# VH-VL binders against Defective in cullin neddylation protein 1 (DCN1), part 38

Target 1, 240 residues: Defective in cullin neddylation protein 1 (DCN1), of Yarrowia lipolytica (q6c0b6)
Amino acid sequence: MVRSDWRAQEIRRVMTFTGSKEKTARDALEKFDWNVEVAIDHILNTPQVDLSGASKVFDKYRNADSDEIDLDGTIQYITDLGLSLEEPTVLAVAMTAGSPSVGTFTRKPFVEGWAAIGGDTLPAQQKLCRSFAESMTSLNADFQKIYKFTYGFLLQEGQRVLPQETAVDYWRLLLTGKYEHLDKWLSFVTEKYKRNISRDAWNMLYEFMLFQAKDPSLESYDEDGAWPSVIDEYVEFLKE
Below, E stands for the ipSAE of ESMFold2; O stands for the ipSAE of OpenDDE; V2 stands for 0.75 times the mean of E and O plus 0.25 times the DockQ between their complexes.

## First folded at step 21 (VH-VL; framework fv_ciduvectamig_arm2)

Design y5 (from w1 with heavy chain Y33I; at its last read DockQ between E and O 0.74; V2 from the best seeds 0.83)
Fold by ESMFold2, fold request of step 23:
Structure y5 (fold): chain C 240 residues (1-240), chain A 125 residues (1-125), chain B 110 residues (1-110)
Amino acid sequence: as target 1 above (240 residues)
Amino acid sequence: QVQLQQSGPRLVRPSQTLSLTCAISGDSVSSNIAAWSWIRQSPSRGLEWLGRTYYRSKWYNKYAVSVESRITVNPDTSRNQFTLQLNSVTPEDTALYYCARLKLITMGGIYFDYWGQGTLVTVSS
Amino acid sequence: QSALTQPASVSGSPGQSITISCTGTSSDVGRYNYVYWYQQHPDKAPKVLLYEVSNRPSGVSSRFSGSKSGNTASLTISGLQAEDQADYHCQSYTSSSTYVFGGGTKLTVL
């Protein structure tokens, strides 16, 4: 009695059950220590997405010496998307394409990020950018994700807090036209608070903006509540 | 606040190498939100961009075509500075040299928001 | 010879408006809105006046405005003041990913 290659048999079982290609089945089995049920569950819960279109877009802008889009390629790419470098919609692109830092894209996050939402060609990406721009006109859940993403995106190695000048620039970029009291907040930060900006301060301003929109006179503001001290100080500044 | 302080000789003889240093305070030469350039100014040519360096996992350099065979921009993370080296200078290289920060916002940058004090370098003798 | 063309000089009387032109090509000024203006007083470094054609950084007077048509950008200074006497430089970015400047314009306030 001659044994069959048990790996080939398990690969075929996964392919038959899931409808996947051989390499997809093999990769899942290898990832999960050849546990067939776990591999099948993984494949069934992971949509198959064609990455070739977004990869071609990446190839158009990548640095010839590396598999990265560098600063020049990034500027050209953002420009070809029909976006200004000075508009907040570009941060939605950075988040969607998994940019590791300002002025850079790497292949895997770029290709997977765009492919996941149908950005398979430059024109498709341009259309998606128009949709991003629409979602960024108000304080909503999608905008909040981009707002929160921005803090970590700007923070560099060795920094625990965001420099005040940088935070002010990006608050102006993100919140102009969205927060009625933005100028007062920026005056508070630069004239009274005078500290660099923690992630908590960055995130909690957003929550305070939502609170203030529902209670413009701050009648229900409670200093004993769960607000961080920076927001307590801002509320005191507003009463002056 | 970001400040750029230049240093280096103000007189260089023809055929020698012009070397200038730009020390950065209030920012890092390896900042993920900045890039660093040398720009020179002369009455006949006005402002002229010479080169740019920035760090993203490695250093990236780009130089103006007019000087690319003679120029090197050298960043130094440990001293938080970057240096211009221009080889084989002639009197045509006489200019007021500036270092400058290229401001990056969102995903790129085109203009220079902080400048050094300028160093007038004369090539003669 | 600069990549962008500016008049060498311009003059105006206090209170008047003046305009400085900056002409490039379809590969820079005419390609996108990457047009920037700098003011430079004697013995000082250039300072940004306008970015992306017409946007003013914080602290720049609304007397400074910008526009672009085709391959030509314009800086307009209204209500001319003695302190506006300076050199003015335009800048763009090329399709070859380089930074280009005009030759500069010396503004004389009469």
Scores: ipSAE 0.814, ipTM 0.908, lowest interface PAE 0.9, mean pLDDT 90
Fold by OpenDDE, fold request of step 23:
Order: sequence, then C-alpha cells, then structure tokens
Structure y5 (fold): chain C 240 residues (1-240), chain A 125 residues (1-125), chain B 110 residues (1-110)
Amino acid sequence: as target 1 above (240 residues)
Amino acid sequence: QVQLQQSGPRLVRPSQTLSLTCAISGDSVSSNIAAWSWIRQSPSRGLEWLGRTYYRSKWYNKYAVSVESRITVNPDTSRNQFTLQLNSVTPEDTALYYCARLKLITMGGIYFDYWGQGTLVTVSS
Amino acid sequence: QSALTQPASVSGSPGQSITISCTGTSSDVGRYNYVYWYQQHPDKAPKVLLYEVSNRPSGVSSRFSGSKSGNTASLTISGLQAEDQADYHCQSYTSSSTYVFGGGTKLTVL
C-alpha cells in the first residue's frame, strides 16, 4: 500500500468519525503525526473555525518576500480598517491580531485572532474595529486590557522598564479624554519623577485613576497602602 | 533623549560614492518603536526622503524611487549606527543630508521626530 | 513621487493670521490623514508642528492649527510672532509606501 493511499484512507477515517471536512481532517492528522485517535479527539473537542477568510485578508497586506505584514503593509491595513495610527483602537487591533511587534503581523496569530471573533473579512474586521473604538472611549474593562497590553507591547527586547518619553506619548494617546488629571500626571512624570516607568507603575496608574474618580479629594488615600512609590509621590504632588 | 550624530565627507567627486554615518544615542538601531531614515534638503528640491531601515524579525529597507538604484542604507547593530551609501553621484546630489528617526506610533510610522545635525555634501570635480 | 505643492513664500505682520497650503494628490494627502507639518529655523533641522493634519505635539503653541480638505492640507498660524519666521514643510505618506515632503514655504514676519 503506497503511503499516499494510506494517508487518504486515514483522512477518510477521520472524516467519517468527526464529520469534518477533508482539510480539517488532514490538518489534524498532520498536526498529530497521523495519529488518527488523537486527531479525532482534537477535532471533536476543538471548534472548527474557518480560517480561510482571515488568511485572505492577511495575504492582501503581506510582504512580497515574507509571510509577514511589514510596516507598510500594516499602515495600509490600518488605513483600510478605517483607522489612523494615532488612535487607541489600533492597539486593540494589534492585540486582537496578535502582533508580535510594532508595525508587524504574522499569519497565525492574525488569522486565529480575527477568526475567533468573526473577523473573517475586511468588512467584518472594520465592524469589529468600530466596536473596539467604542470601548476605548472610557475607563472600562476592555480598555484596561488594551492599556495593560500596551506596556508589554512597547517594551523592547531586554527592556524591563518603559522609557519615560514613550510612556508619556502613550498616556497621551490612551488617556486623553479619559483622565481629567492627565496633564498633572504628565507634568509630574516629566518634571518631578523623571524616571522610566515600570509595569507596576503603569498598571497602578490605571487603578489610581479609578480610585481618584471615586474619591476626588483623595481623603481616603492610604500612603501605607499597596500603592507603588510613584503613585505616593504623585499624590504628594497633587496636594502641593 | 535620542540623539543622532552624523559624520562623513562633505566633498565627493562626480561618479564616486557618497557615504555618511549616523550614530544613535538614547535609542537602538533595532528599536521596535523606530525606523531610521535618510533625508536630504536642497533649495531646488526641498526636503526629500531617500530611504528607511528598520528591524523586526529581519531588516527591512525601503528606498525612494529617485535613488533606489544607487542607494544603500545599512544598519550596524554593533556600533548602534546606520549608514548611507549613494553611488554614482552627480552635482544633483549636492544637498544637506539628514539622518532622522521615523517615529513609530501604535502600529506605524509616518513622521520624523529626531534629526541629525545635517551634513552638507557637495558633489564637485 | 513629486513633491507636495506649497507656496514658496508667505508674509504677515505680527498679530496677523496666515495660512500655508499643501496640495498633494489622491495618492497621498487625499488618501490618508497622514499630513504633518514641520517648522525649520535657519541652520536647524525641521521640527514637527502638527501630526495627522491637526494634532499638536507637546510644547507646540495653540497658535498653530491644521486642516485638510480633499487633496489640500493647510497650516494656519494665528497671532504671528517674530519667532514664527521660518521655513514650513508639509509631509505625507504615499500609496507607494514612501514619504513625500512639500517644497517648503518661507514665512516672513514683517
């Protein structure tokens, strides 16, 4: 029995047991080194998502010489989504599509990320982006996810802290219109604090913003609490 | 703070190669939030973008059509610098050359936020 | 691609308002909201004044504003001051993934 015949038979077997399409069966078999049982189990326990649509979108913007979307492809892609670069929504796109770095996408996370939420076509993705944009208008759980994501996304290899200038830029980008004391914070950071920004500082600022919204006078602020020193310093700055 | 320091000859003969170096401080030539470009300025042509280089999983270079056949932008990670090489120069290549950082924001980069001091390069026999 | 079109020079008196136009094509200014303005003083490198048509970076005076209609972007400087005397450059992105500048405008404050 020729190896090709055997493979065809195994594919048919998987299809018969799972009711899956040939491609799905083949992919599963290949993924699990043609172990039929494991492949069947995988197919039965994994929702079958058609990735072809999102993959086509990826292909439209892919670099000619690599299976990646490069800076120019990304710019065009973002534009076609109806976005501009200076929008927080773009970071939501980066997160959703699993961007590995600024200005780039790779196929697998792009395709899987979009397909998982129904972004199988450019119009579908555009619609989703509108939804993302709505979530970026206030301090909410979705925004917080993007906010937290952004810090790690911007870190360069080997960097443990975010350069102050970068942090400031993205605070302006992300928090304009959402934090009424943004200018005070930025002034504090640039004029008083004058250090790079840790992840803890970044994340705790968000918590502090929520706290401050509930207690504008900061009467209940506890310096002995679990706030990072930068926030303590900021509170002191605000009281001056 | 990011600083760009340019170096190289200011006089080049026709048909020779113009070579400039831009040393980066306060940032990396392989930065994930920056790309690095050469721009020249002349009274006749104004500001003209020449080329860009940046690193992600690999190095990417893009050049202006006007100089594409003659230009090479090379990064040097060991020295944290990038260079410009422009071959077969003519008097038309006489200009003030700038290295600049292309600022990447969110997922792209369009404008230049840091510039070198500029190098006037004259092409003459 | 050809440079964006700017007037070669503009002039105004202190306190006046002036506008500098930047005209491109449907492949650059008309296609993207990626229009940037730079101020360049003599013997200095250009400094960004506006990003994405009308946004001011930190430290840029509110006297500088920008707009875009069709293939033409505009920089408006209100309340002209002597320090505003400089060259102004517009810049955009092209459909061919290149960066294009205007020819530059020399602003003279009378």
Scores: ipSAE 0.928, ipTM 0.970, lowest interface PAE 0.5, mean pLDDT 95
ESMFold2, look of step 21: ipSAE 0.755; ipTM 0.870
ESMFold2 (binder alone), look of step 21: mean pLDDT 92; pTM 0.930
OpenDDE, look of step 21: ipSAE 0.917; ipTM 0.964
ESMFold2, look of step 22: ipSAE 0.795; ipTM 0.890
ESMFold2 (binder alone), look of step 22: mean pLDDT 91; pTM 0.931
OpenDDE, look of step 22: ipSAE 0.913; ipTM 0.964
ESMFold2, fold request of step 23: ipSAE 0.802, 0.784; ipTM 0.901, 0.887
ESMFold2 (binder alone), fold request of step 23: mean pLDDT 93, 90, 90; pTM 0.947, 0.917, 0.926
OpenDDE, fold request of step 23: ipSAE 0.926, 0.926; ipTM 0.969, 0.969
ESMFold2, last read: ipSAE 0.799, 0.804, 0.805; ipTM 0.898, 0.900, 0.901
ESMFold2 (binder alone), last read: mean pLDDT 91, 90, 92; pTM 0.925, 0.918, 0.931
OpenDDE, last read: ipSAE 0.925, 0.925, 0.925; ipTM 0.969, 0.969, 0.969

## First folded at step 22 (VH-VL; framework fv_ciduvectamig_arm2)

Design z1 (from y5 with heavy chain I110L; at its last read DockQ between E and O 0.85; V2 from the best seeds 0.85)
Fold by OpenDDE, fold request of step 23:
Structure z1 (fold): chain C 240 residues (1-240), chain A 125 residues (1-125), chain B 110 residues (1-110)
Amino acid sequence: as target 1 above (240 residues)
Amino acid sequence: QVQLQQSGPRLVRPSQTLSLTCAISGDSVSSNIAAWSWIRQSPSRGLEWLGRTYYRSKWYNKYAVSVESRITVNPDTSRNQFTLQLNSVTPEDTALYYCARLKLITMGGLYFDYWGQGTLVTVSS
Amino acid sequence: QSALTQPASVSGSPGQSITISCTGTSSDVGRYNYVYWYQQHPDKAPKVLLYEVSNRPSGVSSRFSGSKSGNTASLTISGLQAEDQADYHCQSYTSSSTYVFGGGTKLTVL
């Protein structure tokens, strides 16, 4: 039996047991090294999501010469979603669609990301973006995810810290209207701290914002606590 | 702070090639948050965007239609610079040439936030 | 693509308010909110004043404001000062994925 015949038989077997399409059966078998039982179990326990809709959306904006959405395609895509580039919601889109870098998308994460949350059409995605926008209006769990995502998203390959200027720009973008003391923070960063921003600093600022909201006087702030030095310095700055 | 330093000849003869270099400091030619462009300025035409280059897993170039057939923008990662080559120049190509950074915010960039010092290039016989 | 249309020159006295218009087409200014304004002093490179029609970057005075209606964007400078004497350029993204500038406006403070 030629290897090809055996594989075809196994695919048919999986299809028969799961009712799945040939492609689904094949993909599962390949994923699990042609273990039929494991493949069947996987298919039965994995929701079958139709990826065709989101894929069509991707096709509308993809580069003519590659299976990627480039900068111009991205700009048009964001525009068609009803967003402007200077909106935090765009970062939610980037995260959702699995953007690998600023201004680009690849098919698989784009399609899977949108399909997973019902973004099968442009109108559906537009609706989701409105929901994202609502989540971006306050310091909440969803926003925090985007906030944390943003740091890594902006880093270049091999870069470990975010340039101060970039951090400042995105703090303005993300925290305007959400952090009462944003101007003070930015002043501290640019005039006193004058260093690039670590991931820890970035993330802990969020925690500090929450803390400060609960204790505006900062009386309960513990310098010996788990705060990074940059936050300690900031607190000192605030007391001056 | 990002700085762009331009270099190249200021006089070019008709039909020859205009070549300029833009050295980048404080940022990378392969920046995830930037694209790099050439823009020229003349009294007759004002500011004119010529082309851009940026890196996202590969290099992407886009040129203005007006110069597309004659222009090449080349990045050099080893020197952290990018160049302009404009072939078959005419007196109409006489202008102040700028290299500039196209600032990318969130998922795109549409304005130029850092500029070189400019290079006046005169096309004359 | 043809340059966006700006008045060649405008003038005003200190303390006055002036407006510079930038007229494009349905393929640029009319299509996108991606209009930008630059200030350029003599022998200097342009500096961004406004992004996306009306937003001010850090360090830009609140005296500068922007708006857009249809195919026309406008830059307004209130409380005109001597230091505002410069050339002003509008810029837009286009449907062809290019960048187009206006012809520039020379502002003279009298």
Scores: ipSAE 0.919, ipTM 0.963, lowest interface PAE 0.5, mean pLDDT 94
Fold by ESMFold2, last read:
Structure z1 (fold): chain C 240 residues (1-240), chain A 125 residues (1-125), chain B 110 residues (1-110)
Amino acid sequence: as target 1 above (240 residues)
Amino acid sequence: QVQLQQSGPRLVRPSQTLSLTCAISGDSVSSNIAAWSWIRQSPSRGLEWLGRTYYRSKWYNKYAVSVESRITVNPDTSRNQFTLQLNSVTPEDTALYYCARLKLITMGGLYFDYWGQGTLVTVSS
Amino acid sequence: QSALTQPASVSGSPGQSITISCTGTSSDVGRYNYVYWYQQHPDKAPKVLLYEVSNRPSGVSSRFSGSKSGNTASLTISGLQAEDQADYHCQSYTSSSTYVFGGGTKLTVL
């Protein structure tokens, strides 16, 4: 037995037990000092997803010099998905593909994110985008994830709070047609509150929208309760 | 409230380099929701986009084909500004120069929402 | 020469409707819905009037509307008013990832 021969045997053992591809088996063995049992355990506890399809889509749009999808590549990509650049569905794409900020994608989050939900070709991604658009027509758990994702997506490095102008733009984008009192909320923010928006305020507006939908008269609203002060101020504004 | 304040010479001799500065207040030149451009206006060509810079982990630049051999747009994070350098100018470069912001919404944005006050630059001997 | 073609001037009387055309190519106006219109009053910077062909920003009157067919986009101003007297510019985005403008149209309200 030559050294390369026994390593080939160990790779085959891992492949046979786990059903993994040779590269996956070799990578795990190398990571864990060629301990077959540990490598098998790692593979079985890590979901196996074929990344090659989503990687090919990334390659079509990437900037050759930076291995990132830059602003222009992003515009072309969103266009090819059949989406308008300024519709809320593109935020679902940004979340799915782990975009670090507006107008860019990086390879690893893009490929892993799409592959995890079966977005292994551009047509598959287009079909998933139609499902995203459907889920974004109403307040539901999937929409709430996108809503919460949006806050962090928009923060600049070093910021603790979201600028009011940005928050207002994205509230209009996300909540038009979904929150009956959106115009009142935006008027309150711009005319009375006049402060930048914390993550808690952003997230708790969503909870308040659900509360208000169940109790339109706000009969059970507790001003001494667990609501952030911005929501208390908004409720007072609604009573003017 | 975003404001763009331009500065630079209004008269430049042929073959020299035109240099203009755009100082930003109320936003950052490295903003993750914006890109920054120079646009000029002349009677013969109307509005003409010249170039764009933006920051995403590093600086990305794009220039109009008509000027790409002569133009540089330089961001300066420490002064929160960006500059235009246009080399080897001729009288055809006489124009009203604007800096402008591309406001990016979701994954893109393709219109200019804030403009500087404009600088009329004359190129003549 | 501008990359997009607009008429140099157009005129109308108060209350009339006028239309300004913007003709590009299959690599810009004909390729995407990325068409924008700007209004520019004398000695002022341009101000966005319509985005993505026909969408109005907050505060823009419904008298301004937009459309596109093939390689030509159109801005229509109905109920013409004296304050509409200005220059109007169209803008598009190209398949080469550049921004292109029309030559501008001077609107005179008679």
Scores: ipSAE 0.792, ipTM 0.892, lowest interface PAE 1.0, mean pLDDT 90
ESMFold2, look of step 22: ipSAE 0.789; ipTM 0.890
ESMFold2 (binder alone), look of step 22: mean pLDDT 91; pTM 0.931
OpenDDE, look of step 22: ipSAE 0.901; ipTM 0.956
ESMFold2, fold request of step 23: ipSAE 0.779, 0.776, 0.757; ipTM 0.888, 0.884, 0.876
ESMFold2 (binder alone), fold request of step 23: mean pLDDT 90, 90, 91; pTM 0.932, 0.927, 0.938
OpenDDE, fold request of step 23: ipSAE 0.917, 0.919; ipTM 0.963, 0.963
ESMFold2, last read: ipSAE 0.756, 0.785; ipTM 0.877, 0.891
ESMFold2 (binder alone), last read: mean pLDDT 91, 91, 91; pTM 0.933, 0.931, 0.933
OpenDDE, last read: ipSAE 0.917, 0.912, 0.910; ipTM 0.963, 0.961, 0.961

Design z2 (from y4 with heavy chain L104M; at its last look DockQ between E and O 0.85; V2 from the best seeds 0.84)
Fold by ESMFold2, look of step 22:
Structure z2 (fold): chain C 240 residues (1-240), chain A 125 residues (1-125), chain B 110 residues (1-110)
Amino acid sequence: as target 1 above (240 residues)
Amino acid sequence: QVQLQQSGPRLVRPSQTLSLTCAISGDSVSSNYAAWSWIRQSPSRGLEWLGRTYYRSKWYNKYAVSVESRITVNPDTSRNQFTLQLNSVTPEDTALYYCARLKMITMGGLYFDYWGQGTLVTVSS
Amino acid sequence: QSALTQPASVSGSPGQSITISCTGTSSDVGRYNYVYWYQQHPDKAPKVLLYEVSNRPSGVSSRFSGSKSGNTASLTISGLQAEDQADYHCQSYTSSSTYVFGGGTKLTVL
């Protein structure tokens, strides 16, 4: 079975036509039974993301005995990004790199997530982190994505709701300087509500913050509307 | 309200194994929001971190180099506790032993926010 | 043999300010902002006072403040009170991924 020479020729043909790297061309040819036309069509019509750069960054921080970044590797990585471990920008990194939980990164989500936005080197990732920090200064669509991501990121396997202590910690982290009434909300949660936090309650607080910014007196608040009961209780707390 | 309650013998003979237990209430030993450590304190060495265990889909352990060959930290999810085993003890291992929680916010895990009451362990023949 | 150097003792009178130093290396105290301070009263476990150099947890008096310059961190206690009489420990995290403590400083309120 003498396949070496003709395969190299086919790979070069695909590379020449598509402008792709050798690995991309070879992988497409192998996937489509070395049909050059199908492989070319696949490459040209499929978003091409080079994963090698982000993979090298992952390799720098992974545990020597496994293919994951553990707590110590995570601390070193976040430090090298120029971030404090307890600043909200770290949650943007966790979202981008698809971190499964606090203190952990796994290869596939890390590499694909960074590569998709051009985070191909540590300096590129550092630059992107500065942009993340800038976008997190206000209640905007990008910040809302990170806010909503955070609930699922924190929810442990086997939990259906987020422990109140954890929710309070992350509301303080995310919303300080962004929600004028944060202290009132946290007081309500800890002193009156005293329950664990559902995903709906977490997400709908964000919507309520936007509503309250437009109607500070809550004059148009409809207690029979689509608000979760926790928000109805909060509005009552604000009026006493 | 997190509370750490320690138990175990206060006197251990040289060459034996020192075993201590830390029972957790108000949190879980497998919490994604924490890691669990043993720290000891003696007049000659002050506070000394010994080891850490935490759960993220599997258990991860790390030990101080000074005791690495003799130490094991074992979590027990069914009893919501974790234990210290220190083999081949000498009088140098005489210390006040603490268990402590390492609270993790975002990717943090660098300081100990809850401590057990402490167990003074004497190693003497 | 602690990894971080603190003075063994310091003293002050009520109402005065005192400062406790914690000196390490570029691989720990000088590395980013991983410096933590603990207060320990007799027969009690340590209690965190400051994290990441200068941040106070809820419930910690503004009389406690922290700073860092190079490889040396400082804890300052202003308006010294009798209840401040305790041992004070600094802690850092090293580039070899370990937790290290200072030898401790006994504060005596005169």
Scores: ipSAE 0.783, ipTM 0.885, lowest interface PAE 1.1, mean pLDDT 89
Fold by OpenDDE, look of step 22:
Structure z2 (fold): chain C 240 residues (1-240), chain A 125 residues (1-125), chain B 110 residues (1-110)
Amino acid sequence: as target 1 above (240 residues)
Amino acid sequence: QVQLQQSGPRLVRPSQTLSLTCAISGDSVSSNYAAWSWIRQSPSRGLEWLGRTYYRSKWYNKYAVSVESRITVNPDTSRNQFTLQLNSVTPEDTALYYCARLKMITMGGLYFDYWGQGTLVTVSS
Amino acid sequence: QSALTQPASVSGSPGQSITISCTGTSSDVGRYNYVYWYQQHPDKAPKVLLYEVSNRPSGVSSRFSGSKSGNTASLTISGLQAEDQADYHCQSYTSSSTYVFGGGTKLTVL
């Protein structure tokens, strides 16, 4: 039996037992070195999500010469979603679709990310974006997730801290209308702090915003607490 | 603060190559938050975008159709600069040339937030 | 690349409000809300005034506002001041993934 015939039989076997498509069967067999039992178990235990729809969406915007979406494709895609680039909802899209960096998408995370939440078509994705937008209107758990995601998303390769200018831009983008004292914070950062922004600083600002909302006078603020130094400095700035 | 410093000849003869350099400070030519562009300005044509370059795992270049056959925008990571080469120039290429940063936010960039000082290039025999 | 259409010049007296129009096509201004305005003083590079039709960057006066209808974007300057005398340029993104500018408008404050 020619190796090719054997493989075909094994694929058919997996398909028969799992009811999966040929591609799914083949991929599983290849992944597990043509162990039929393991492949079958894998397929049966892994939710089979149809990725074809999201893949078609990706194909509409991908480069002609590569399996990536570049800046122009991204701009068009975001536009077709009904979003503008200056909307924080775009970051939710970046997160959902697993964007590796500003202005780019790759197929696998894009397709898997959207398919996982029912984004199999452009209209479906548009609908989801409207939901994202709603989540971005207040300081809630969903917003916090996007907020935290944003820091890592913006970090360039080899960078451990975010440039101040970038941080300021995205604080304006994300926190306008959500943080009453945003202007004061930005003034502090640009005029007093004058350093790049650590992940801890970024994340703890969110916590501080919540804290400050509950205690506007900051009477209960504890300098000996678990606040980073930047927040301590900010509190001092506010008292001046 | 981002600064762009231009350099290059201000006089070019017809059919020759116009070459300009834009040195970047306060940012990287391979920044994920920027694309780097050349724009020229003339009384007759106003502002005209010529081309851009940016880095995302690889370099991407795009040029205006009007100059596509004659233009090259080259980044230099070692010097943190990018250059403009425009071949076979004619008097119509006489203009004030700017290098500029295309600002990127969220997932794209569409406007120019930092500009060089400009270089008047005259094409004359 | 067809330039966006702007009036060559506009004028106004101090304290007045003036409007500069920027007319494109269904492939640029009419298609996207990606319209930008720049102010350019003599011997200086353009400075962004508005992004995405009507948004002001930090440091830009509230006297500057923008709108768009159909294929035409508009910049409005209220409370005209002497310092506003400059050239103003609109810019749009295009369906061809390019950037197009208007012809520029010279604003004279009388």
Scores: ipSAE 0.900, ipTM 0.961, lowest interface PAE 0.5, mean pLDDT 94
ESMFold2 (binder alone), look of step 22: mean pLDDT 91; pTM 0.927

